# VH-VL binders against o74379: the designs that were tried, part 6

Target 1, 220 residues: o74379
Amino acid sequence: MSFQQRFARALDVGYKNFLSKDAVRNIFAYDNHLRGLVQKECKIHQTPYRVPSDLMVQSASDPARANLFNYSSQLVNHDFFFSGLISPERPSADADLGAINLKPGIDASFGSFGELKSQMVDVGNSVFGDGWLWLVYSPEKSLFSLLCTYNASNAFLWGTGFPKFRTNAIVPLLCVNLWQYAYLDDYGLNGKKMYITKWWDMINWTVVNNRFQATRIESL

## First folded at step 5 (VH-VL)

Design n1 (framework fv_ebrasodebart)
Fold by ESMFold2-Fast, scan of step 5:
Structure n1 (fold): chain C 220 residues (1-220), chain A 123 residues (1-123), chain B 108 residues (1-108)
Amino acid sequence: as target 1 above (220 residues)
Amino acid sequence: QIQLVQSGAEVKKPGASVKVSCKASGYTFTSYGISWVRQAPGQGLEWMGWISAYNGNTNYAQKLQGRVTMTTDTSTSTAYMELRSLRSDDTAVYYCARGPRLWFGELSYFDYWGQGTLVTVSS
Amino acid sequence: QAVLTQPPSVSVSPGQTASITCSGDKLGDKYAYWYQQKPGQSPVLVMYQDSKRPSGIPERFSASNSGNTATLTISGTQAMDEADYYCQAWDSSTAHVVFGGGTKLTVL
């Protein structure tokens, strides 16, 4: 199923109290633009890979494929961001209920979900320029932490490097898009704090909980 | 229906400045940007710059940097382009055109155009 | 800095296929856009993002973009298609839009 088909309702009505339908349409227009660029890069490099996550991994350490990496990485980031949000028609469980297997670790690492929220707002608001803020888990350290990546960079390939994202030292669980195209229209240049605060209420904690149990990134 | 209506023709002396207006209607003004493109008599299209109607961010062509200023007035849904230190080779038809809300680079294209404003620079 | 090169003129008979090229270094790695301008009129967008057609543009207009060359194709060319055609692309080195020099399409 295509990215636009999977999130068709969000494209139609937006996310109430978080992203207007115009903002969602703008983000999807950029996503579609990137898919066209990926298609061009795939023809140039004659790659057998078609799925953005596979393209991202395959291109990650090859300077000749830097464009393919950037475009495919951003598509993976878009999918991970939207997949972590509640559907406009579906209620989300409270963090304490939906993230039942996460709660002990969040309590140990941050003190509470409320403290995590506060830290994500503060850290995200301090990000200069465009990027992504991630909640990640380190199995080796048994620790949850926050990670910032810039531009089209991601948490999937951070720490252990290329080539296999599923064997990296950290597991990404949740992210928020801190590129200007995501928040400028609804929140303005100085509105990141409110944007992240409103984003928190849209998190699908059941999905985040399921990601914590998984070691593999799902393709779109 | 979407429409961009520009101010009337101008005649200016070398060294003067000109300010062309572009009034938008039929869409949410702040959801897009406005680009300015000029065309000298018998010549091709030359991009001058872009302004976001939402936040006022601008991006100007290198050749015109320091001579051009673009502004918007969201209360009247109007974009303005001011060109200073006019030379005879600035004689052209100046077009405004609806562009992207945010400058995404390769998403930059123009789907609706104003009727054009002839600016003649002569002594 | 990018330069987009178009042939200055293309001539076809009514009903024939017209092909207008736009050449630039690695142009196929970028989106190409096409505008039609009739004498005394404003440009009109006829193709966007390489091959997408805006509402109101006839199906006989199509386009492609690969390698160093973008091509606008008009099948079954009609007298009403007589115009100047401009390609447009993005120059990432300057963060600026660039236009081709234009092609005069004559239908006779």
Scores: ipSAE 0.000, ipTM 0.428, lowest interface PAE 17.6, mean pLDDT 83

Design n13 (framework fv_cilgavimab)
Fold by ESMFold2-Fast, scan of step 5:
Parts: C-alpha cells; sequence; structure tokens
Structure n13 (fold): chain C 220 residues (1-220), chain A 125 residues (1-125), chain B 112 residues (1-112)
C-alpha cells in the first residue's frame, strides 16, 4: 500500500483541530514531489526503486548519494510523523492506553507527561529554520530524551555508528514535522508553539508504546 | 582491528563433551551480542545460539537441535565467549564460528559483520 | 520456525554477465513498525568464514562493490551481481533475523 493510500482519509478530511485538509494536501503534494526526486536519483545511481527506508539506509554512508539520502529520509520522516497520529479513518478509543505503560519512564526522564509536553513545545519552538523534533529512547541509559534534527536529517541513524556498533544507540519513538510547509497554512510563521500544542493532542500513545516495547524484546 | 579466534575443537566420541572458546579483541566485547554458527563439512550455515550483552539482560537463545545440550556463556573480564557442548552427536560435526553483529537502530541486529576463523569439531567413533 | 529456501542450488555464469540468486522465507520478515526486512546476504569462499554482503535486504556492507545489490520485500528476495567477476566465485547465503536466526541452503556461483 502506498503512503497516500494508507493516509487517504487524512487527505480527504484533515485532522480536526490540528491540520486542515489543505495543509495535509500540501504536505502530501510535497511528499509526491520528493518521490519523483527519489526516482530521478535512483536512475542517476542505477539503483532500482525501493521503499524509502531502504534507500535512506543504503545512501546514508555515501556522500555521492546525499540527495538520495535527503529525499528518502524526508519521506521516512513523513511516514513516521503521520503514523504517530490518531487516524481520522480508524480512530482508536485506546490511543491513550499506551501512555499508561510509558508513564514510569516518562516520569523518570522528564518528571511528568505535562513537563514533557512543555519541553517539546519550548524546544520545538526554538528550532531555527526547518527540521524535526524527536522523542527518543536510549536502552543503554534507560532514558527518554528529546532530539532535534535539521532539514531532512533523522533520529533513525543518529548515534548508532552505522553500519557498525560502537556508540550508544537511540530509538526514535515519536516526531513532529517542524518544516514551514507543515504549519504555515494553519498556524502562520509565528504559530509554531500552537502547532506543537495542537499536535500533542493528536499523538497516538499506543503507537509510541508499541515502538518502545519493540526495544524490549529479542525477537519481534 | 576486530579479531575473533576460536579454539577447543577436536575429535570426540558420541555422547562426549567439548568446550569451545572464542577470544575477542579490537572492540568493546562487554557491549556486544555474540553468536555461534556452525557448518557441517560440505554443507550450509546453521545458527547455534547467541548471548546478549549484560546490559541487554545477558540472556541466551538456542536453535532447536542443540537446545538442552549446549550452553553459551561469556567472561567479559577475559573478552572470551564459550560454547559448552554436551551429549554430542555425529550430526554435531562441523566447523564452529564465533561471530558478532552491529547494534543498529533496533538494538538486536541478527546479522554478522565479524566472523572468526572457525574451529573443527568431529564427533565419531 | 522460519524456513529459508534458496534457488538455484548452483549457478554457472559467464564473466561480465548478470547472476541472480533467489531467497524465499516461509513467512514475511518485514517488520511493519520500522518498515525493515530482517534479511542479510553472505559470501563464502572455500576455506574462509562467511563475509557479510548485505543487510536489511538491500543495504550494502561497507567495502562491498556496487555490482552487488539486494532487492525484494516480505518473503521473496534476490541478490544480484550485475557483472560477474572472477573473485565473485563463492557460495552465497541468505539469512533471516526476524524470528531467531535461520540461513538459506546456499547457492554456489561458478564461472561458465
Amino acid sequence: as target 1 above (220 residues)
Amino acid sequence: EVQLVESGGGLVKPGGSLRLSCAASGFTFSNAWMSWVRQAPGKGLEWVGRIKSKTDGGTTDYAAPVKGRFTISRDDSKNTLYLQMNSLKTEDTAVYYCTTGPRYYDFWSGYFDYWGQGTLVTVSS
Amino acid sequence: DIVMTQSPDSLAVSLGERATINCKSSQSVLYSSNNKNYLAWYQQKPGQPPKLLMYWASTRESGVPDRFSGSGSGAEFTLTISSLQAEDVAIYYCQQYYSTLTFGGGTKVEIK
């Protein structure tokens, strides 16, 4: 199933109280544009078109494929962002259930969910230019923390010493898109704080918890 | 430079026991997940089992054919991995490799970027 | 228990020609949460331990020539050598790491 097929209802109706139909349409138009750029880069590098996550990983350590990395990374970031939201076509009554399992770790790392929200709003608002804000987990330290990445960079490859183990790895659990194309239509250039505040209400904590639980098992 | 050097292989009769060792150097052994993989003469690769780092729980997993007979352990102070093989059968005849893989994103990577030279275990009368 | 099946068992290819090795898993090795295929490829030459070629189905290990490429998703995978060189003569293995670890039976690649 394509990205647009998986999120077709959001494109049709938007996310009530968070992102208008027009804002979603603009983000999806940019996503389509990036997919076209990925196809062009694949032809240049004589690489078969693959899912964006594979292309991102393949290109991550090759400076000659920096464009392929940037475009595919941004597509991966889009997917991670939207898949972390409460779906308008498949709303879950249990979206907040995952927060119960996350609470001890969040409390230990940030003091409370309320404090985490406040820090995400403040940190996200402080991002100058375009980027992404991530909630990440370090299994080595048993700590949740916030990470900012800029432009098309991501938390999936940060701190891992790809492809070799040698550093403390982090696992991204949640992200918010802080590129201007994501929030300008609904919030304006000065509306980043309100955008992040409204985004918080749309987080699917069950998805976040499922991502967190995956770090705790030896096999899937 | 990463090196893995296996030792302890040899000829043993069915029902016997052997302990293999793998001396590791060139990386932080205590942080690494370690595995044993074997290869019967002229045959393919077969995963034997693995042991997690202490920080990831230090637990072990085994392939069905060896479960209950083989035990994997580690001594982080000596940078050494062990495979204790009990109740050996003729079908356990193989070159035994110790191997390690990167921790990448999902923290339990099950692919192996470093392999030892292997040590031959022959189980016959 | 995930069973890995490789085909063909052996393959003879002329120098400079394309070699394609297939690998099937008895169930999907794609993890939907991270969209990764838990599949690796190895090259083994006589008297040597296996060498990692490919991981996450299509990510080339550092130092592996770009003539090697991996493709596929879910339960069907291929390793392609676009222009076979003499040093590529070896046995190739696929491996899943989705549920414990299982290797394919191997494919011997030799010069025609």
Scores: ipSAE 0.000, ipTM 0.418, lowest interface PAE 18.7, mean pLDDT 84

Design n14 (framework fv_cilgavimab)
Fold by ESMFold2-Fast, scan of step 5:
Structure n14 (fold): chain C 220 residues (1-220), chain A 125 residues (1-125), chain B 112 residues (1-112)
Amino acid sequence: as target 1 above (220 residues)
Amino acid sequence: EVQLVESGGGLVKPGGSLRLSCAASGFTFSNAWMSWVRQAPGKGLEWVGRIKSKTDGGTTDYAAPVKGRFTISRDDSKNTLYLQMNSLKTEDTAVYYCTTGGYDILTGYRPFDYWGQGTLVTVSS
Amino acid sequence: DIVMTQSPDSLAVSLGERATINCKSSQSVLYSSNNKNYLAWYQQKPGQPPKLLMYWASTRESGVPDRFSGSGSGAEFTLTISSLQAEDVAIYYCQQYYSTLTFGGGTKVEIK
């Protein structure tokens, strides 16, 4: 099912008190434009068309395919952002319940959910230019933390296990789109703080918890 | 007027199977989270399980006593909720209620704000 | 899973007198981020399905008389009927919706 079809309800009605239907429409139009650019890059480099996540991984280390990486990474980031939002129809109580299993870890890392919110608002508001703010988890350190990535960069490619050199592996759990096209129409050029504050109320903690629980499953 | 009408109850032997249906009307069924709650004769209420709307992922949750034996599903085109009950035990004997809980923009979430009349399932030899 | 315990199992109260029903959860149902208690109360009359009376521990459902009030926070809750009327004879259940859903055992309210 296409990206637009998967989020058709948001395109129809927007996200109340967060993103107008016109803002969602503009983001979806940009997403569709990026898909066209991905197809063009695949033809130029004779790369078989694959799902964006596969193309992102395949192009990540190839400077000659930097455009393919940027376009496919941005598509992956769009999907991760929207899939982390509460559907306009979701009961608020059940969405909040998803946070229960995260509470001990969030409390240990940030002190409270309220403190996490404050830090995300302040850190996100401090991002200069276009980018993404992520909540990530380190299984090795048992620590939740915040990560900023710029332009089309993402948290999926941070921290890898190399046979000779071990890096700190992180798992992305949640992100907010801090590109101008995401907030300009509804919030204005200086509106990042209010945008992130309103975004917080739309977080689907059940999805965040499911992503976190996946880090505890045995990986072979 | 919101109406929930359960059907499919009856007598079944231990180890048997039954499928319950709940016909919904008077609200937008496709947007609603739906639950099954049961009540053994003369006993209290016991939550059985829940199914989320398709917009919210369509996932299911079950109470421990029924996990692996019962399956909740929905058909939004027919405004109908289902409960497939397998490997039935005598302790599954109860009136089974269909319930809906939803989001109200004025008051927020209200759990189990509408109930059906119930359908009796009797599991005995 | 969260276990809900109600007391007493049955209660006989004279017309016009106060009825008090207690509900205890095995762990807190207060979510600190929104400061809400995920606790509801239901009324069930003989031969009828349950009816929602109260949610968020103390918020009355539309159409519920103001003689019904809910109080408590965290793990201990109370439903109070300030002046019992004949139509209030029923079984009352508390329910948590913090971690999936569980009901209390019920309290039968009768006229003395």
Scores: ipSAE 0.007, ipTM 0.439, lowest interface PAE 10.0, mean pLDDT 84

Design n4 (framework fv_ebrasodebart)
Fold by ESMFold2-Fast, scan of step 5:
Structure n4 (fold): chain C 220 residues (1-220), chain A 123 residues (1-123), chain B 108 residues (1-108)
Amino acid sequence: as target 1 above (220 residues)
Amino acid sequence: QIQLVQSGAEVKKPGASVKVSCKASGYTFTSYGISWVRQAPGQGLEWMGWISAYNGNTNYAQKLQGRVTMTTDTSTSTAYMELRSLRSDDTAVYYCARDRGYYDILTGYFDYWGQGTLVTVSS
Amino acid sequence: QAVLTQPPSVSVSPGQTASITCSGDKLGDKYAYWYQQKPGQSPVLVMYQDSKRPSGIPERFSASNSGNTATLTISGTQAMDEADYYCQAWDSSTAHVVFGGGTKLTVL
């Protein structure tokens, strides 16, 4: 399924108490613009058009394709952001498993979910300029932490880059879009704190839990 | 117990299409990807592509781009791989495998494999 | 596109140590994985993330990965270890999984 098909309901109604339908439409308009830019870069570099995650990884180590990386990375980040939200559509059968399997690790790393929320609000509000705030997990340290990336950067390729897992000590679990196009219309220039606070209530913890569980099941 | 059960053997003529199914059980289907890997008689393993059971995102091997489509049905925990415009060199055993990419956006490695489906393409 | 090169065959007597190599440009910067395939059967994961062994795989299986070469080592090789072995890594330049060509291990 395309990005717009997967989130079609959000285009119609928005996310109640978090993002208006106009704000969602503006983000999707930018997403569509980025897809056009990706298609243009693919023609320039004679690269077959592929899904954004493929293009992001293929271009990450190629300085000649920096624009292709920047555009495709933002598309991947959009998908990860929206996939982490509770759908305006009817919940799936796996909905409401929640964060129960995450709680021991979150408590150990941050003290509580309330403290994690407080830290995400404060850290995100302190970001100057455009970027993304991530909740990440380090399997080697058994530790959850927060990571900020700027502009088109992402947590998938942070540090030594994905898929160099033995030196890439983090797994992204959750992110919030902190570009001005995401929050300006609904929250204003001084509204990042309220935006992140409202975003917290929209987190699909079943998705976060599933991402976390995938990192832990190494023994067969 | 984790299990991937594939559909039965197929015999096709050149130019036809084939659609192989892979029914998963014993785990949360949407938490992992499914990769498809084929093996021609007497040859090695060849990765064909990957699909996320969560978001439907796909990545196909370059040589198969335009001929292969991968889909999932989360209500039945089943993955499908359709290969079109078959040629004799598509004769192979086709495997589905649970993909442990650590992320829901990219392929990784394969901890459980289906039993394989023999597809024979002959005139 | 990255290529993983394995010797086509390795022969050992029962009880000897078998060593199967997998070579690729900067392979040590990536995780390597190993699969065992017996005739008429599906592949089985025998080593993951360079050197980790799944539950149920005998401790005589070990592996390493550094520089350009990953190595699967089977100490005290038994007849039951006779199989084709495939290495696998992820190629960031193509966003693809790549397999080595496979090594037939003969125990005789």
Scores: ipSAE 0.006, ipTM 0.556, lowest interface PAE 9.1, mean pLDDT 83

Design n5 (framework fv_ebrasodebart)
Fold by ESMFold2-Fast, scan of step 5:
Structure n5 (fold): chain C 220 residues (1-220), chain A 124 residues (1-124), chain B 108 residues (1-108)
Amino acid sequence: as target 1 above (220 residues)
Amino acid sequence: QIQLVQSGAEVKKPGASVKVSCKASGYTFTSYGISWVRQAPGQGLEWMGWISAYNGNTNYAQKLQGRVTMTTDTSTSTAYMELRSLRSDDTAVYYCARGPTYYDILTGYYMDVWGQGTLVTVSS
Amino acid sequence: QAVLTQPPSVSVSPGQTASITCSGDKLGDKYAYWYQQKPGQSPVLVMYQDSKRPSGIPERFSASNSGNTATLTISGTQAMDEADYYCQAWDSSTAHVVFGGGTKLTVL
């Protein structure tokens, strides 16, 4: 399914208490615009059109295709952001079973979910300009941590390895879009703190847990 | 501990429908997805589709689109796969297998726990 | 789009190293997974995310994935390793799972 088909309900009703229908529609309009730019860049560089994640990886280390990287990376970031949100028809993620499964690790890394929330609000609010805030996991350190990236940069290509959108150092689990086009309409220029606070209630911890479990397999 | 138990063997005539069940235990059902994979006698593995136990979202293999329906009953931790308009080449062992609740850039798709299989024979 | 191609069979002597290949266009840019299936049994995940081994799978199993080819390697091959082996990848263009045709490993 297309990006809009996967999130069609959000286009119709928005995310209650978080993003209005108009804000979601504006973000999706920008997503479509970026897909057009990706197609244009693929034609210019004689690159077969592929899904954005493949294009992002292919262009990541090629300065001649910086535009293709930026556009495809932003599309990947959009998908990661929206796929981490609970359905518009299921408000509040506090009771998600994924949160219960993540609690020991979150407690060990941040002290509590409440402390993680406070840190995400404060760190995200401190971002100057446009970017993304990520919750990441280090398998080697068994540690959850926060990471900021700017503009269209992402956490998938952090470190030494590009293949499979993963590094040896960190695995991204969750992100929040801190570009002004994401929060300006509903929250204003001074509203990042409230935007992140409201976003927290929309986190799909089952998805976050699933991504975490993908870093390991439990035997029977 | 973690287990998927499937319903028993079925014998059907061409044109009939079959519905196979897959009961999960030993884990939080709604935190995972269930894939269905079939294997014709002496042949390889063929992926049929996936369902999220979290929200009921499905994704079916293109060649089966329109003939297959996957559902879940979270109150009994059971997944179902119904295949309609059966043909003789649908004769296979049908497996359910646990996977991610949602595929994306990090999860891809893979199956870590498998049911014992259900033989469905379609003959006239 | 890309088909995953495996050799139909591979034979090795006990104690020797077996290599099972899985080829597909730009497969190294995707995650590869490996399943072992013994006659009359369900598949068992033996390698995930290219080179990671699930707990309970012997250290003799290792794998790699680069370029167009993923390889499952079994060192010190034992009779108990006789099985059909299937590679699997995620096809992002169709959003579904793709399996290789399978390789029968015989320990002679």
Scores: ipSAE 0.021, ipTM 0.610, lowest interface PAE 7.0, mean pLDDT 85

Design n6 (framework fv_ebrasodebart)
Fold by ESMFold2-Fast, scan of step 5:
Structure n6 (fold): chain C 220 residues (1-220), chain A 123 residues (1-123), chain B 108 residues (1-108)
Amino acid sequence: as target 1 above (220 residues)
Amino acid sequence: QIQLVQSGAEVKKPGASVKVSCKASGYTFTSYGISWVRQAPGQGLEWMGWISAYNGNTNYAQKLQGRVTMTTDTSTSTAYMELRSLRSDDTAVYYCARVSYYDFWSGHPFDYWGQGTLVTVSS
Amino acid sequence: QAVLTQPPSVSVSPGQTASITCSGDKLGDKYAYWYQQKPGQSPVLVMYQDSKRPSGIPERFSASNSGNTATLTISGTQAMDEADYYCQAWDSSTAHVVFGGGTKLTVL
């Protein structure tokens, strides 16, 4: 399905107690703007149109395609963010069941889910400028950790696109959008802490667990 | 040697459903998408939707939303299109076509087409 | 949502240049594609991404796309070129494929 069609109900009703329909519409307006920019870049570089994750991977190491990378990466990050939420389009009665399978690893890495929540709120609230906060997993170390990326950067290419971190390959499991356009309307400029706190209640842990069980490092 | 081979003609009553198959060969099935396009007798081409053979994601034309389902079976390199609650105005030749660029909003060059499947809906 | 308008028919004598237009709002900002369909046959891609030609399509086929109009040009038109021609574009606002109404090319 198209991004807009997969999340069409969220445009109509928002995410209750988390993001108003106006906030969702603002994020989707930006998503649409980015898709137009990707189309222009593909036309300029005579690059075949592809799903954003393919364009992101193909452009990651080419300085001449920096714009194509930046726009495609943000589209991938949008999809990953919304796909991790309990959605009005695809409500999940079993959203919390995935937490049972994640518990031993979360406990070992953070002490508890409550401590993970507190750390995500604090770390995310401390990000200045625009970016993304990720929960990631290292299969080699059997360790969950938090990662911040800025602007258009993402956790999918951490090991591949950034060679200095290749030996510490990670699997992204969850992210929250910390660009101002995501939280400004509902929470204000100083509202990141409340925004992340409310986001926590919307996490689809079954989706997170499915990503964890896969354990493969690959683009979305 | 790229080929898309579709199932044979169908005659259905109003209210029935039809499921058309499209078997791909000569390329890596999961690297491309399959789009479905229909053509009523003497009329133009009408896009119905597409499906990614890579991850099964679909995007359907608004007019057909709720009546159409597209699926793939990667083990047999086959795509399927099921249309429910058939009406007389669903009488058409149904084509599958390979999409070189799987995308949520980008252009879809239909570079190879199946031979078409005539579906006749009569009362 | 978006509408692509083609003339319903175009007639040309053998050896002349045929021109088939496809009009849509800001079409030049999108990629245009062209398909040829002969009676009783499946469509065949003849031009993709505005001006590119698939392998096996004769060099006499060319195309352009600017402003609101995409154009398919067939130089030295032959009897075998007689067919229906469809333009196609991607409507980013709906994330849907849009086809033009088709143009019947007659070679007399």
Scores: ipSAE 0.000, ipTM 0.437, lowest interface PAE 16.0, mean pLDDT 82

Design n7 (framework fv_ebrasodebart)
Fold by ESMFold2-Fast, scan of step 5:
Structure n7 (fold): chain C 220 residues (1-220), chain A 124 residues (1-124), chain B 108 residues (1-108)
Amino acid sequence: as target 1 above (220 residues)
Amino acid sequence: QIQLVQSGAEVKKPGASVKVSCKASGYTFTSYGISWVRQAPGQGLEWMGWISAYNGNTNYAQKLQGRVTMTTDTSTSTAYMELRSLRSDDTAVYYCARDHYDFWSGYPLYFDYWGQGTLVTVSS
Amino acid sequence: QAVLTQPPSVSVSPGQTASITCSGDKLGDKYAYWYQQKPGQSPVLVMYQDSKRPSGIPERFSASNSGNTATLTISGTQAMDEADYYCQAWDSSTAHVVFGGGTKLTVL
């Protein structure tokens, strides 16, 4: 099932009080453009076209495939961002149901959900240039924290850019797209703080909780 | 051609159970949910619950919890709704409907195709 | 505690515009859906996501949703439109689908 098929409702009507249908269509057009670029890079490097997450991991440590990494990583980031939002069919529905299970950990790490929101708004607004803001979990430390990645970098890999790779240090649970193409249409160049504030109300905490619970199922 | 075909009418005594089937065709069964909606004679629509054809997860209306069970058989693309401990006020037409659910939350959203309905009469 | 309130009946002459309302607290913050049901038949989806028409539904059907009220509008109403109409929304407080009580449209 394609990315556009999975999020067809958002593409059709947008997200009420967060992203207009035109803004969503522009973001999805860019997503589709990136998929064309991935296909081109796969042909250049004689790499079979696979799901973006596989291509991102395969290319992450290869400087010769930096373009393939950037394009595939951005596609992974798009998917993670949109899959963390409540369905446009019901913008007020069940965003906080999963929050009940997350509350003890959020309280221990940030003091409260209100403090987490405040920190995400302030940290995200302070990002200079384009990037992504992530809520991550460290199973080793039993702590939630915030991570900024720049350009097309992601929290699935340790650090930012072209890291020296230490995997399993953190698990991404949630992200917000802080590239100008995400907020420019609806919020303007100076509207990043309001965009993040509106985004907060769209978080599907049930999805965040499901991602968190997956980190707690330990294989031998 | 998308179609939902339900089992035939049933007449039951109070305290009995009824199991209604809903056979889907014309689409990928596991890509949608099935909601069950009933309508008592001369009354409006009442949502009973939902089941995911993908993983079998269910969500039932609070009024019916403990009395209703929803299941699916993926091999035959068929959904089932069983209602137990029947009362006279359970007399209704029971509909299955294809449900555009939110994948991540597992909650029903809206219904684009409906079965023809199954009349269940509970007589003293 | 979400309750969707519809008028029980609306009457129009053929060719007249029919308006059917659905009221609920902050309904405009949610998506509203509309179903048509003719006697002895299954409901048919006529509007989804506040104002979108499924393929096969005539353009004379339109809808809006703002504040506390969603409205289904049928312009140039025809005898074939005579039916019960139900609105539907999602209630986050109970995690349930909620239907309005239904409106009987009579075309005389």
Scores: ipSAE 0.000, ipTM 0.426, lowest interface PAE 16.0, mean pLDDT 83

Design n8 (framework fv_ebrasodebart)
Fold by ESMFold2-Fast, scan of step 5:
Structure n8 (fold): chain C 220 residues (1-220), chain A 121 residues (1-121), chain B 108 residues (1-108)
Amino acid sequence: as target 1 above (220 residues)
Amino acid sequence: QIQLVQSGAEVKKPGASVKVSCKASGYTFTSYGISWVRQAPGQGLEWMGWISAYNGNTNYAQKLQGRVTMTTDTSTSTAYMELRSLRSDDTAVYYCARGRDFWSGYYFDYWGQGTLVTVSS
Amino acid sequence: QAVLTQPPSVSVSPGQTASITCSGDKLGDKYAYWYQQKPGQSPVLVMYQDSKRPSGIPERFSASNSGNTATLTISGTQAMDEADYYCQAWDSSTAHVVFGGGTKLTVL
């Protein structure tokens, strides 16, 4: 299913109490623009068109294809951001069930979910310019942590999302889009803290837990 | 205006059942959950359970599991709470309340006016 | 949170600061919420997610939650604040709501 098909309802109505339909449409318009840029880069470099995640991995270490990396990485980041949100159709009573399995690890790494939230708001608000804030997991260290990446950079930089038995590898579990095009229209220039605070209420912890459980399957 | 309006007071014999209604207005009913909270005379608040108006999923307090049933009628924006095998210690004011988190049942921003249920022989 | 403990009563003079505590094992790992209930009335949400105040609640109401104790603070307490106050937490391990026993605030 295409990106727009997977998130068609968000494009139609937005995310209640978080992102207006106009903000979602602006993000989707930019996403579509980036896909056009990917196609142009593929033609210029005589590279077969592939899904963005494949192009991102294949271009990551090639300076000659830096544009292709940036465009494909941003597309991957968009998908990861939206797939971590509760559906805009209706709030779900099941969204918090994933937090049960995450709690011991979150408590060990941050002290509490409340402390994690506080740190994400403060760290995210401290990002100057455009970027992404990630909750990541290190299987080697059995540690959850926060990571900031800038511009189109991502937490998948340590290879594929769920590396097996890799030293210092991290696995992304959750991200928030901190580019101005994501929050400026709904929250204003000074509204980044409120944007992140509202985003927290939209997190689908069942999705976050499923991503975390995938790392455990790989570590076995 | 957001409002929750409950059914009127009930007097029941031990062993009977009671069904209290809660009619919601002023918001999209299926976007929120409804919790039921009771308060015995002169006592504190006791949570009974919540129901998602979106999919009908329920979660009941351990003490009441097997005696309570919560339902919704989305066509009338009404939630119901039925308590069976009534005992004298079930005498209380029963409140419905709207769950104000996207994870329904975390906290309650709007409350019904309460329904007094008296259980006496 | 299995059990939340509140003092049964707190008394303050008008204009003084009232502090109402809510204690539970690792309560700071959960969000705390506060409700005000006046005689014969339904509860009213006065604080949510530890320290956030709903629209319409005076700014003299504030709250904190850390370690084992959540605290509701009412500065410049007025006669109209006389009520029962209940703390509440969400236990994600059981998906259950837990209320404290309530505190009667007297302003004399």
Scores: ipSAE 0.000, ipTM 0.411, lowest interface PAE 18.6, mean pLDDT 83

